# Miniprotein binders against q5uxb8: the designs that were tried, part 16

Target 1, 222 residues: q5uxb8
Amino acid sequence: MPDAVRRCPEDGFFEGDTCPVCDGAGTHILDGARRRQLSKFVSGALRHFPEDAGIEVDKAGWTGFDALRVAVERQYDWADAAALAGVIATDPKGRFERTGVGNEAGITTAGGRVRAAYGHSVDVTLDGTDDPVPATLYHGTAPRNVDSIREAGLKPMSRQTVHLSESAAAAREVGRRHAADPVVFVVDATAMQSDDRRIVKRGTETYTTDRVSPVYLSLLEK
Below, E stands for the ipSAE of ESMFold2; O stands for the ipSAE of OpenDDE; V2 stands for 0.75 times the mean of E and O plus 0.25 times the DockQ between their complexes.

## First folded at step 10 (miniprotein)

Design Dr7 (at its last look DockQ between E and O 0.81; V2 from the best seeds 0.00; counts 0 for: pae E 2.7 > 1.5, pTM E .673 < .8)
Fold by ESMFold2, look of step 10:
Structure Dr7 (fold): chain B 222 residues (1-222), chain A 84 residues (1-84)
Amino acid sequence: as target 1 above (222 residues)
Amino acid sequence: SELEKRIKELEELLKELAEKLGLPEPEIEIKVWFEDGEIFVYVKVEIGGEKIAVAIGDSVEEALRYAAEEALRKLEEKLKELEK
């Protein structure tokens, strides 16, 4: 269950009981259950079903904040602009990006544009980031997929990009949702970048790329 | 199962209202996946290829209930307007 979202008049949205800047209580915006529900809807709408949610995303994945607000208010009678802004501003995984409001992104409840930082299955082209890429990345999967991956490499499948994890532990957690005894591939990100393959950090510990050829993959032994 | 019975009841209610309105039989799409370390459940209700309602939730029962209730509300409002 995620923490509640609150709002500090000076410092903007925060999670938990007290503002991390001033230690004030702020005002309550969303409890944890509603925060979870709204963040799932927003994530799904931006990544997978924008038209069904009643929004449009452009080629770079952006939609208007105010258009998204209308969509969430139609979906949930308890949702409003502050709830949406709070979910976006406090997301612990960096799943959402907001632009067009300058330094007010963590404060304002109107204006600007919003997109998912990663995970799209709709046809978008995201800009890159300059964040450093670790020399080694990881991919967790079901054991039944090992032979196919060793032959063909990692492909986007139903998404626009391949998703890689920053650590073996994170990759195992992803893999455990697919199988009780997941397998982890080690990805030689240094070699990929040396071969001009682009790897981009999205969110806090997720990286994306177009494909991972088998030459960059090896199995992580338990 | 209780879940299957509840789903069937909601489908029958939607079907009955759609028939009264002269509309095609409702179709329900359910997708379940894992993302961001969490379970996602997406439910969409369509009639004649037109999206009537969508919902997302933490379980099939929750998301289906949200979507079905929204679809029922919209169909009931249309029926009340016609019966004036």
Scores: ipSAE 0.350, ipTM 0.723, lowest interface PAE 2.5, mean pLDDT 83
Fold by OpenDDE base, look of step 10:
Structure Dr7 (fold): chain B 222 residues (1-222), chain A 84 residues (1-84)
Amino acid sequence: as target 1 above (222 residues)
Amino acid sequence: SELEKRIKELEELLKELAEKLGLPEPEIEIKVWFEDGEIFVYVKVEIGGEKIAVAIGDSVEEALRYAAEEALRKLEEKLKELEK
């Protein structure tokens, strides 16, 4: 279970028992169970079912914070602006982006726009970032997919982009959705970039690209 | 299966309430996927093409429960209004 969300009056939202900036206790906002529940709903709403959630997402994936708040409050009687803001601000995977709310230390419970950073099934076009890309990335999948990947490479499936992981461990975790014993492909990100293939950092451990040709792939040996 | 049984039970409960209200038979959609290392179970209840409940959970049982509670609450409220 994830840690509870708290709010420091000076430094904003954080997870855990003490503010990472000033060591203050802050105010309790949301317990771990509700944090997880709300995070899943919000991520699903932004990625997959905005209409069902009662929100509209623009071409870049953005929705208004206030609109999302209304949707969340309709969904959960315990949810409010602070809960939503806290979930967005403390997401460990970097699944959410929020703009138009001032500086990080002063993030309020109102205003701005929110979107999912990656993982959309709805039709959105995300802007690029200049974040550095590691030389090597990873992709976790089921053993049954190995031959297809060796032949055709990685292609988007239910998502708009191919998702790559920063570590083999993260890739294995992703792969567990497909098989009990996932395989990991190593992606030569340096070679891809040298060939003008764009890779973009999205989440804390997630990178996205349109496709990965087999020439950049090798199977990680156990 | 136990899951099928639970789905059927929910469908029957919703159907009974819908019938009392003169509404079409409820439809239940269930989607399961994994994302960011976590399971997502999505349940949607529709009546006559209109969404009456959406729920997300960590298991099919949990999501169904949430969806059922929401749907039943909404239908019961409508029923009470008609009885006034």
Scores: ipSAE 0.568, ipTM 0.829, lowest interface PAE 0.8, mean pLDDT 88
ESMFold2 (binder alone), look of step 10: mean pLDDT 75; pTM 0.632
ESMFold2, look of step 11: ipSAE 0.320; ipTM 0.692
ESMFold2 (binder alone), look of step 11: mean pLDDT 74; pTM 0.625
OpenDDE base, look of step 11: ipSAE 0.555; ipTM 0.821

Design L4 (at its last look DockQ between E and O 0.36; V2 from the best seeds 0.64)
Fold by ESMFold2, look of step 10:
Structure L4 (fold): chain B 222 residues (1-222), chain A 80 residues (1-80)
Amino acid sequence: as target 1 above (222 residues)
Amino acid sequence: SELEKRIKELEELLKELAEELGLPEPEVDIIVVNGKVYVFVEIDGWEIAWAVGSSVEEAKRRAAEEALRKLEEELKELEK
């Protein structure tokens, strides 16, 4: 179960018990169960069934925040603009993108546009973001996967996208979810972008792409 | 019912396959939208499969079968 969503009047939405900036309790917005339920409706509506949800997405996947709010309020009697803004702002997997509100996306409960960042089954063409991509990225994995990855590269498999980390340490942490002594691959992101491969920042240290050919991979020596 | 027995079988197979792949146990979420049942199967917060049906049981069966198919393909890639 995800953590509850709360709101600091000065610092915006956060998850958990206390604001990470001021340590204040803030105002309760959603418990974890409702946060999860709303996240599934919003991500599903943006990815798979906008028509059934009562919204329209454009060719880049965007819908208006205020239109999405109306759909959310129609779907759940307990949901409102703060609930929607909170789910978007605190999503731990980078499922949502919000634009048109400047640096207030973590604070404002009105305006702008929203889309799913990945996972669409409807026909959309996603634009990249302005966030810079480091020249080098990293991928942590179980030792048993090394030969397969060296031969076939990184494929999205069951995760829908390939995950890349900003640092070797972050990649090792990710790899430890799957093995006690993970192996780290070095990814030549500059070469990938030179070959028109899309890499997108999804969080503070996380990037995604659709695949990484072996030519861009090498093993990190410990 | 026969459908409920099939769903339990699929859920057990899915759990076993996730373990074999070294992945966390799959999670299932269910919502109703516009009179239709949508079911999602996720691993570690990532959507593996989804389905729609006229009932919870039928949507669950469809989603579980799709998730199993995807994980079976992932296992085949590892065993090469």
Scores: ipSAE 0.776, ipTM 0.913, lowest interface PAE 0.7, mean pLDDT 86
Fold by OpenDDE base, look of step 15:
Structure L4 (fold): chain B 222 residues (1-222), chain A 80 residues (1-80)
Amino acid sequence: as target 1 above (222 residues)
Amino acid sequence: SELEKRIKELEELLKELAEELGLPEPEVDIIVVNGKVYVFVEIDGWEIAWAVGSSVEEAKRRAAEEALRKLEEELKELEK
């Protein structure tokens, strides 16, 4: 089960028992079970069934926070604005985006807009707030890792995420840190995203993801 | 029931296929929205399939079938 959601009056929503900023206990918002349940409803509402949930999403996938709050409160008698805000703010997979609330997005329980960041079945076109992910990405590595990657895919090593490159050349450069003659894997980013696998742009030529299954990988031939 | 048996069979196949692909065991969540049952299938925290039905059994069956289809497609691509 996921950790409970709590709220620090100064630092905002957080997971677990202790505020990661001030070490305070904060106020209990949701237990792990209700957090999971609410997250599923909210993500589903934004991705798949806005009408059944009682919300409207625009062409860019946005709905009003207040409208979504009403839907949440109708769905669960234990849910409120704080619960919704907490789920949005603490989602570990970055499923949600919230805008229109300034720098208080992590604490505010009113106003602004919310959308799912990815995984939609409804017809939406995400606006430029998200850096577009190329259809194809690349991963540079040492030749000695090829067999392991074919079997198990790409997994985070010393880093918390797998780093992907925008070009084969960039991938080779990354790989040169590990071997004189690096190999490059081709990553089907389109397929990953269609399977609700999040890829996020980090920097000018780098993208990050939690893992890449072998099904999305092919070795780039020299 | 026969339907329950079929659902269990599909769930087992889904588990086996995930294992074959080196993926964690699928997780299933069920919610009721506006009188409809929604079932979500996740692997390692990522949604791979979802379905809606008039009953838990129907929704579970549909979700399992969809999940299997997606994983089978992935497996076929891997074998190319």
Scores: ipSAE 0.725, ipTM 0.887, lowest interface PAE 0.6, mean pLDDT 86
ESMFold2 (binder alone), look of step 10: mean pLDDT 80; pTM 0.750
OpenDDE base, look of step 10: ipSAE 0.639; ipTM 0.841
ESMFold2, look of step 15: ipSAE 0.748; ipTM 0.905
ESMFold2 (binder alone), look of step 15: mean pLDDT 80; pTM 0.750

Design L5 (at its last look DockQ between E and O 0.43; V2 from the best seeds 0.00; counts 0 for: pTM O .779 < .8, other shape alone 3.726 > 2.5)
Fold by ESMFold2, look of step 10:
Structure L5 (fold): chain B 222 residues (1-222), chain A 80 residues (1-80)
Amino acid sequence: as target 1 above (222 residues)
Amino acid sequence: SELEKRIKELEELLKELAEDLGLPEPEVDIIVVNGKVYVFVEIDGWEIAWAVGSSVEEAKRRAAEEALRQLEEMLKELEK
């Protein structure tokens, strides 16, 4: 079950019971069920059915945050700008990108543009970056997935990419969204690039790739 | 109905194929947008298939069939 979304007036949106910055309780924004429901509508609208949702996406996949807010409010009587901003800011799978609000993306409930980071069935071309890729990247997951990943590697779902973290700490944080005691895989990004595998930086600390063969993976010891 | 029986058959096949691939049990989400039914099939929070239909049953059938195709393609890719 996804965690509830809450809002700290100083530090922005977070999931769970307490703000990770100030330990305050904040204000309740969405329970887990509504968070899941809204996330499905927003990701679906951006990826698959913008016209049915009442929004337009440009060639790079972007739509205005405020236009998306109107669509969300029309779709669900209980949804508002804070709900939309919260779903985007706290998404555990990096499904959304937001620009045009500077460093306020985790806080502001207005302005800027939003797109799905991956998974489109509509005709878009996502711009990327050629920023340097660290030699080592990380993937956090639930312990139950370890054997599958050792055997088959990290695989994308249809039209989705594999997400990697810049540090073990970041990967562990991502993994905690799925399990209380997550496992971290170490990814040999240098070897992947030497084998002509493409890795693209997304934002400040997240990277994407199409798949990671088991030969590039090892477990990080606790 | 016969459609509901087919959907249950597809869902069981999907569960079995996911297990064969070492993946968690698929999850289904349903929303209604602009009078149309959208169904999503996800594994571990990752969307593997979706479909649209005029009814819940037809959208579920379409999404399950597409999810099976996607998982079968994943199995084929692993043979490489």
Scores: ipSAE 0.770, ipTM 0.913, lowest interface PAE 0.8, mean pLDDT 85
Fold by OpenDDE base, look of step 10:
Structure L5 (fold): chain B 222 residues (1-222), chain A 80 residues (1-80)
Amino acid sequence: as target 1 above (222 residues)
Amino acid sequence: SELEKRIKELEELLKELAEDLGLPEPEVDIIVVNGKVYVFVEIDGWEIAWAVGSSVEEAKRRAAEEALRQLEEMLKELEK
């Protein structure tokens, strides 16, 4: 089960019991069960069944936050704007993109647009964002994969791209899905781009690429 | 709940399949939207399959079949 979603009045939404910025308790927004449920509904609505969810998505996959809020409130009697905003802001897989939030902390609970960053079955065109790629990205994985990655690099699974995280913490969280004690690789994104390797921002703190050669990888030391 | 039971059953099946392939344990979610049952299957944080049906049983079956196809494809790619 995912961690609960809470909101710090100063620092925005966060996972767990204490604000990672100020160590405050914040306000409870969602327990782990409802978080998972709402996240799945929202991602499905944006990716697969907007009509059944009662929303419209444009050709770029965008829907209005308020329209999506209405949909989630119709779906779940316990859901509200804060719940939706919290799920979007704390999604560990970067499934969602949101505009018009007003700040990076995701403090606002109204306004703007939302879309899924990837995984659509509905006909949408996700134009590559012109968003700058950080110089350094990260990839979380299980320790058992280290030798293979050192030898062959990061390869996509099936039709999926390689997913990279903007922070080591985010990468660890991804890696925890594979192992209790995940390892993090550091990706030299600058070098990749200089070698004409395409890296594209996909959702919050998530970047995608076709492959990462070992030459761009180093193991982050604990 | 009945939904929880069905989720567990599907998770167990997919877990066995994933284990055979050396993959992480799949995550399965089932939701009802506008009178339809939606089933989602994720592995390693990525959605590998989804399906919709008029019943839990139908949706579960379709999702399982799709998940299996995707897993088999992944295996083939890993073996290259």
Scores: ipSAE 0.623, ipTM 0.821, lowest interface PAE 0.6, mean pLDDT 83
ESMFold2 (binder alone), look of step 10: mean pLDDT 81; pTM 0.765

## First folded at step 11 (miniprotein)

Design Dr10 (at its last look DockQ between E and O 0.86; V2 from the best seeds 0.00; counts 0 for: pae E 2.7 > 1.5)
Fold by OpenDDE base, look of step 11:
Structure Dr10 (fold): chain B 222 residues (1-222), chain A 84 residues (1-84)
Amino acid sequence: as target 1 above (222 residues)
Amino acid sequence: SEEEKRIKELEELLKELAEKLGLPEPELEIKVYFEDGEVFVYVKVEIGGEKIALAIGDSVEEARRYAAEEALRKLEEKLKELEK
């Protein structure tokens, strides 16, 4: 279970018991269970089912913070602007982007726009970033997919892009959702970039690309 | 399991209440999403093409239960309005 969300009046939202900036206790916003639940709802709303959630997303994936707030308040009687802002600001995976709020510390509970940073099944076009790409990336999957991947490489399935992980551990965690004993492919990101294959950092541990040819893939030995 | 029995009971009650209200049979849409090493289940209940309930859970069973409960509450509210 994730840590609780708290808010420091000067430094903004944080997870845990102590503000990482001033060591203050802050104010309790959400327990770990509600944080997790709300994060899943917001992620789903922004990535997969905006209409069902009661929001609209533009071509770049953006929705208004206030519109999203209304949606979460309809979904959960315990949700409010602070809860939503806190979930967005403290997400450890960098799943969310928020702009137009004037305060980078994420203190504000009103205004601006929100989108998912990656993982969309809805048709959106995300802008590029200048974030550096590691030489090696990873992809976790089920053992049953190994032969298909060796033959055809990695292709987008229900998502707009292929998702790659920054570490083998992260990739294995992704794969565990598909199989008890997941396999990890190693991706030669340097070679891909040398061949003008675009890879973009999205979340804290997530990178995206259109596809990965088998030539860039090797199976990580157990 | 007791959980499965409870879910079936709720879904049957939902169907019966819809019939009592003269509504089409409820339809359930279940989708499983895998995101960032996490999983959640989306369950939508529709009646006559209109969304009645939306639930998210960590399992199919949990999400189905939540969706059925929410849908039942909404239909019960409709019934109460008609009885006034």
Scores: ipSAE 0.498, ipTM 0.802, lowest interface PAE 1.1, mean pLDDT 89
Fold by ESMFold2, look of step 11:
Structure Dr10 (fold): chain B 222 residues (1-222), chain A 84 residues (1-84)
Amino acid sequence: as target 1 above (222 residues)
Amino acid sequence: SEEEKRIKELEELLKELAEKLGLPEPELEIKVYFEDGEVFVYVKVEIGGEKIALAIGDSVEEARRYAAEEALRKLEEKLKELEK
């Protein structure tokens, strides 16, 4: 269960009990349960069902913050601009990006644009990043998928890109939601990049690529 | 399961109420997403191509129930308005 979101008037949104800048308590914005619920809706709306959520995303995946605010307020009677801004500003996985408000993204409850950093099934083109890529990445999956992945590789399926995890533990966590005993593939990211395959970091522990050929995959058996 | 039985009863009531109002049969769209170490479920109810209800839940059963309950509430309001 994630921590509550609070707000320091001078320093902006933070999670937990104490502002990391001034040590003040701030004001309460959302408990952990509502934070999780709102994060799910916002993530889904930006990645998968913008029209049904009542928003429109452009070719780069952006929607207006104020339009998204209206959508969340319609969906949940407890949601408001501060709740939305807080969820975006404090996301521990870097799932959301906000622009058009300068250095006020962690403070302001109005203006600018918002998008999901990764995970889109709608047709968008994201700009690249210069973040470093680890030599090895991981993909967690249900045991029933192993044979097809070994034969055909990893493909985006219903999303724009293939998603890879920074660690075996993170990959197992992703896979565990679908299977009690997930299987982890090891991805040779160094070999992929040496062969001019593009891998970019999207969020805190997620990397994306357009596909992973079987030649770069092996099973993690421990 | 008892939860599935309750959900089926709600969905049958929704179909019955839509018919009573002279509306097309409700259509449900269900999507399950496995991302960021979490599962979430999206259920949309449409009648005649128009969205009547949208629900997000932690399971298919939960989201179906929320969507059916919201759709029923909206159609019940419509029925009461027509009977004025």
Scores: ipSAE 0.354, ipTM 0.732, lowest interface PAE 2.7, mean pLDDT 85
ESMFold2 (binder alone), look of step 11: mean pLDDT 81; pTM 0.767

Design Dr11 (at its last look DockQ between E and O 0.86; V2 from the best seeds 0.00; counts 0 for: pae E 1.9 > 1.5)
Fold by ESMFold2, look of step 11:
Structure Dr11 (fold): chain B 222 residues (1-222), chain A 84 residues (1-84)
Amino acid sequence: as target 1 above (222 residues)
Amino acid sequence: SEEEKRIKELEELLKELAEKLGLPEPELEIKVFFEDGEVWVYVKVEIGGEKIAVAIGDSVEEARRYAAEEALRKLEEKLKELEK
């Protein structure tokens, strides 16, 4: 269960019991269960079903924070601007990006725009980043997919891009969507980049690329 | 299971209320997502092509229950308004 979200009046939103800046308790915003529920709704709305959620995303994936606030308030009677801002500001995976509020993104409960940093099934184009890419990345999958992936490589499936994990542990967690005991591929990101393949960091643990040729893949022993 | 029986009762009540209002039978769309190492579920209820409710849950059962409850609230409000 994720930690509760709290708010320090001076330092903004934080998770857990104590503000990391001033050690104060702050004000309670969301318990862990509601934080998880709201994060999933917001992720789904931005990535997969914006119209059903009552929002509109532009070509770069952005929607207005205030429009998203209205949508979440309609969805959950306990949700408000602070709840939404808190979920966005404290997200442990970097699922959300917020712009148009300057240095106040971790504090303000109004204004600006929000998008999902990754995971879109809707037709959007995200900007690239110059963040460093690890020499090695990982992909978790079901054992039944191994031969297909060795032959054809990794492809986007229902999403716009292939998603890669920064660690074997993270890849194993993602792979559990396909199997209880997933298999992990090791991705030679250094070789991909030396062959002019683009890899972009999205969120705190996720990297994206358009495909991974089999030549860059090997199996990680369990 | 007892939870499945409860969900089926809610969905049957929804169907009955839609019929009372002269509306088409409710239709459910269920999507299961596997993201960031966890499973979550989205359910949408439509009546006559119109979205009545959406819900998110940690399981199909939970999301179905939430969606049926929200849809029932909306149709009950509609019935009360018409009976004024």
Scores: ipSAE 0.469, ipTM 0.796, lowest interface PAE 1.9, mean pLDDT 86
Fold by OpenDDE base, look of step 11:
Structure Dr11 (fold): chain B 222 residues (1-222), chain A 84 residues (1-84)
Amino acid sequence: as target 1 above (222 residues)
Amino acid sequence: SEEEKRIKELEELLKELAEKLGLPEPELEIKVFFEDGEVWVYVKVEIGGEKIAVAIGDSVEEARRYAAEEALRKLEEKLKELEK
């Protein structure tokens, strides 16, 4: 289970028992279970089923914070603005982006826009970032996909882009959704970039690209 | 399992309530999402093509249960409105 969400009056939302800035206890917002549940709903709403969730997302994936708040309050009787703001602000994978909050700590519980940073199945066009890309990235998948990937490379499936992981461990975790013993491909990101293939950092551990040709892929040996 | 029995009971109640309201039989849509190594199950309950309830869970059983409970609540509210 994830850690609880708390709020420091000075430093904003944080996970765990103590504020990472001032070591204060803060105020309890959500337990780990509700945090997980709300995060899943919000992520799903922004990525996959906005209409079903009762929100609208624009072409760039944005929805109003207040509109999303109304949606989560309809979904869960225990959800409120603080819960939503806390989940968005403390997501460890950087799944969410929020603008118009007035401060970097995300202390505000009203206003602004929210979107998913990556992982969309709905048709959105995300803006680029100038974040540096590591020389090597990774992709986790099922063993049954190895031959297809060696032949055709990585292509978007249910998502708009191919997702790459910053570490082999993260890639393996992603791959576990497909198989008990996932395989990891190593991606030569440097070579891709040198060939003008765009790779964009989206989450804390997630990078996206349109396609990865087999020439940039190698299987990580166990 | 006890959980399966509960789900079946809820879905049967949902069907009965829909019938009582003169509505079409409820339809369930189940989708599985793979998010960053986690499995999410999405369940939507539709009646006559209209969304009644949605739920997300860590398993099919959990999501179905949540969706059925929410759908039942909404139909019960409709029934109360008609009885007034």
Scores: ipSAE 0.406, ipTM 0.764, lowest interface PAE 1.5, mean pLDDT 88
ESMFold2 (binder alone), look of step 11: mean pLDDT 81; pTM 0.765

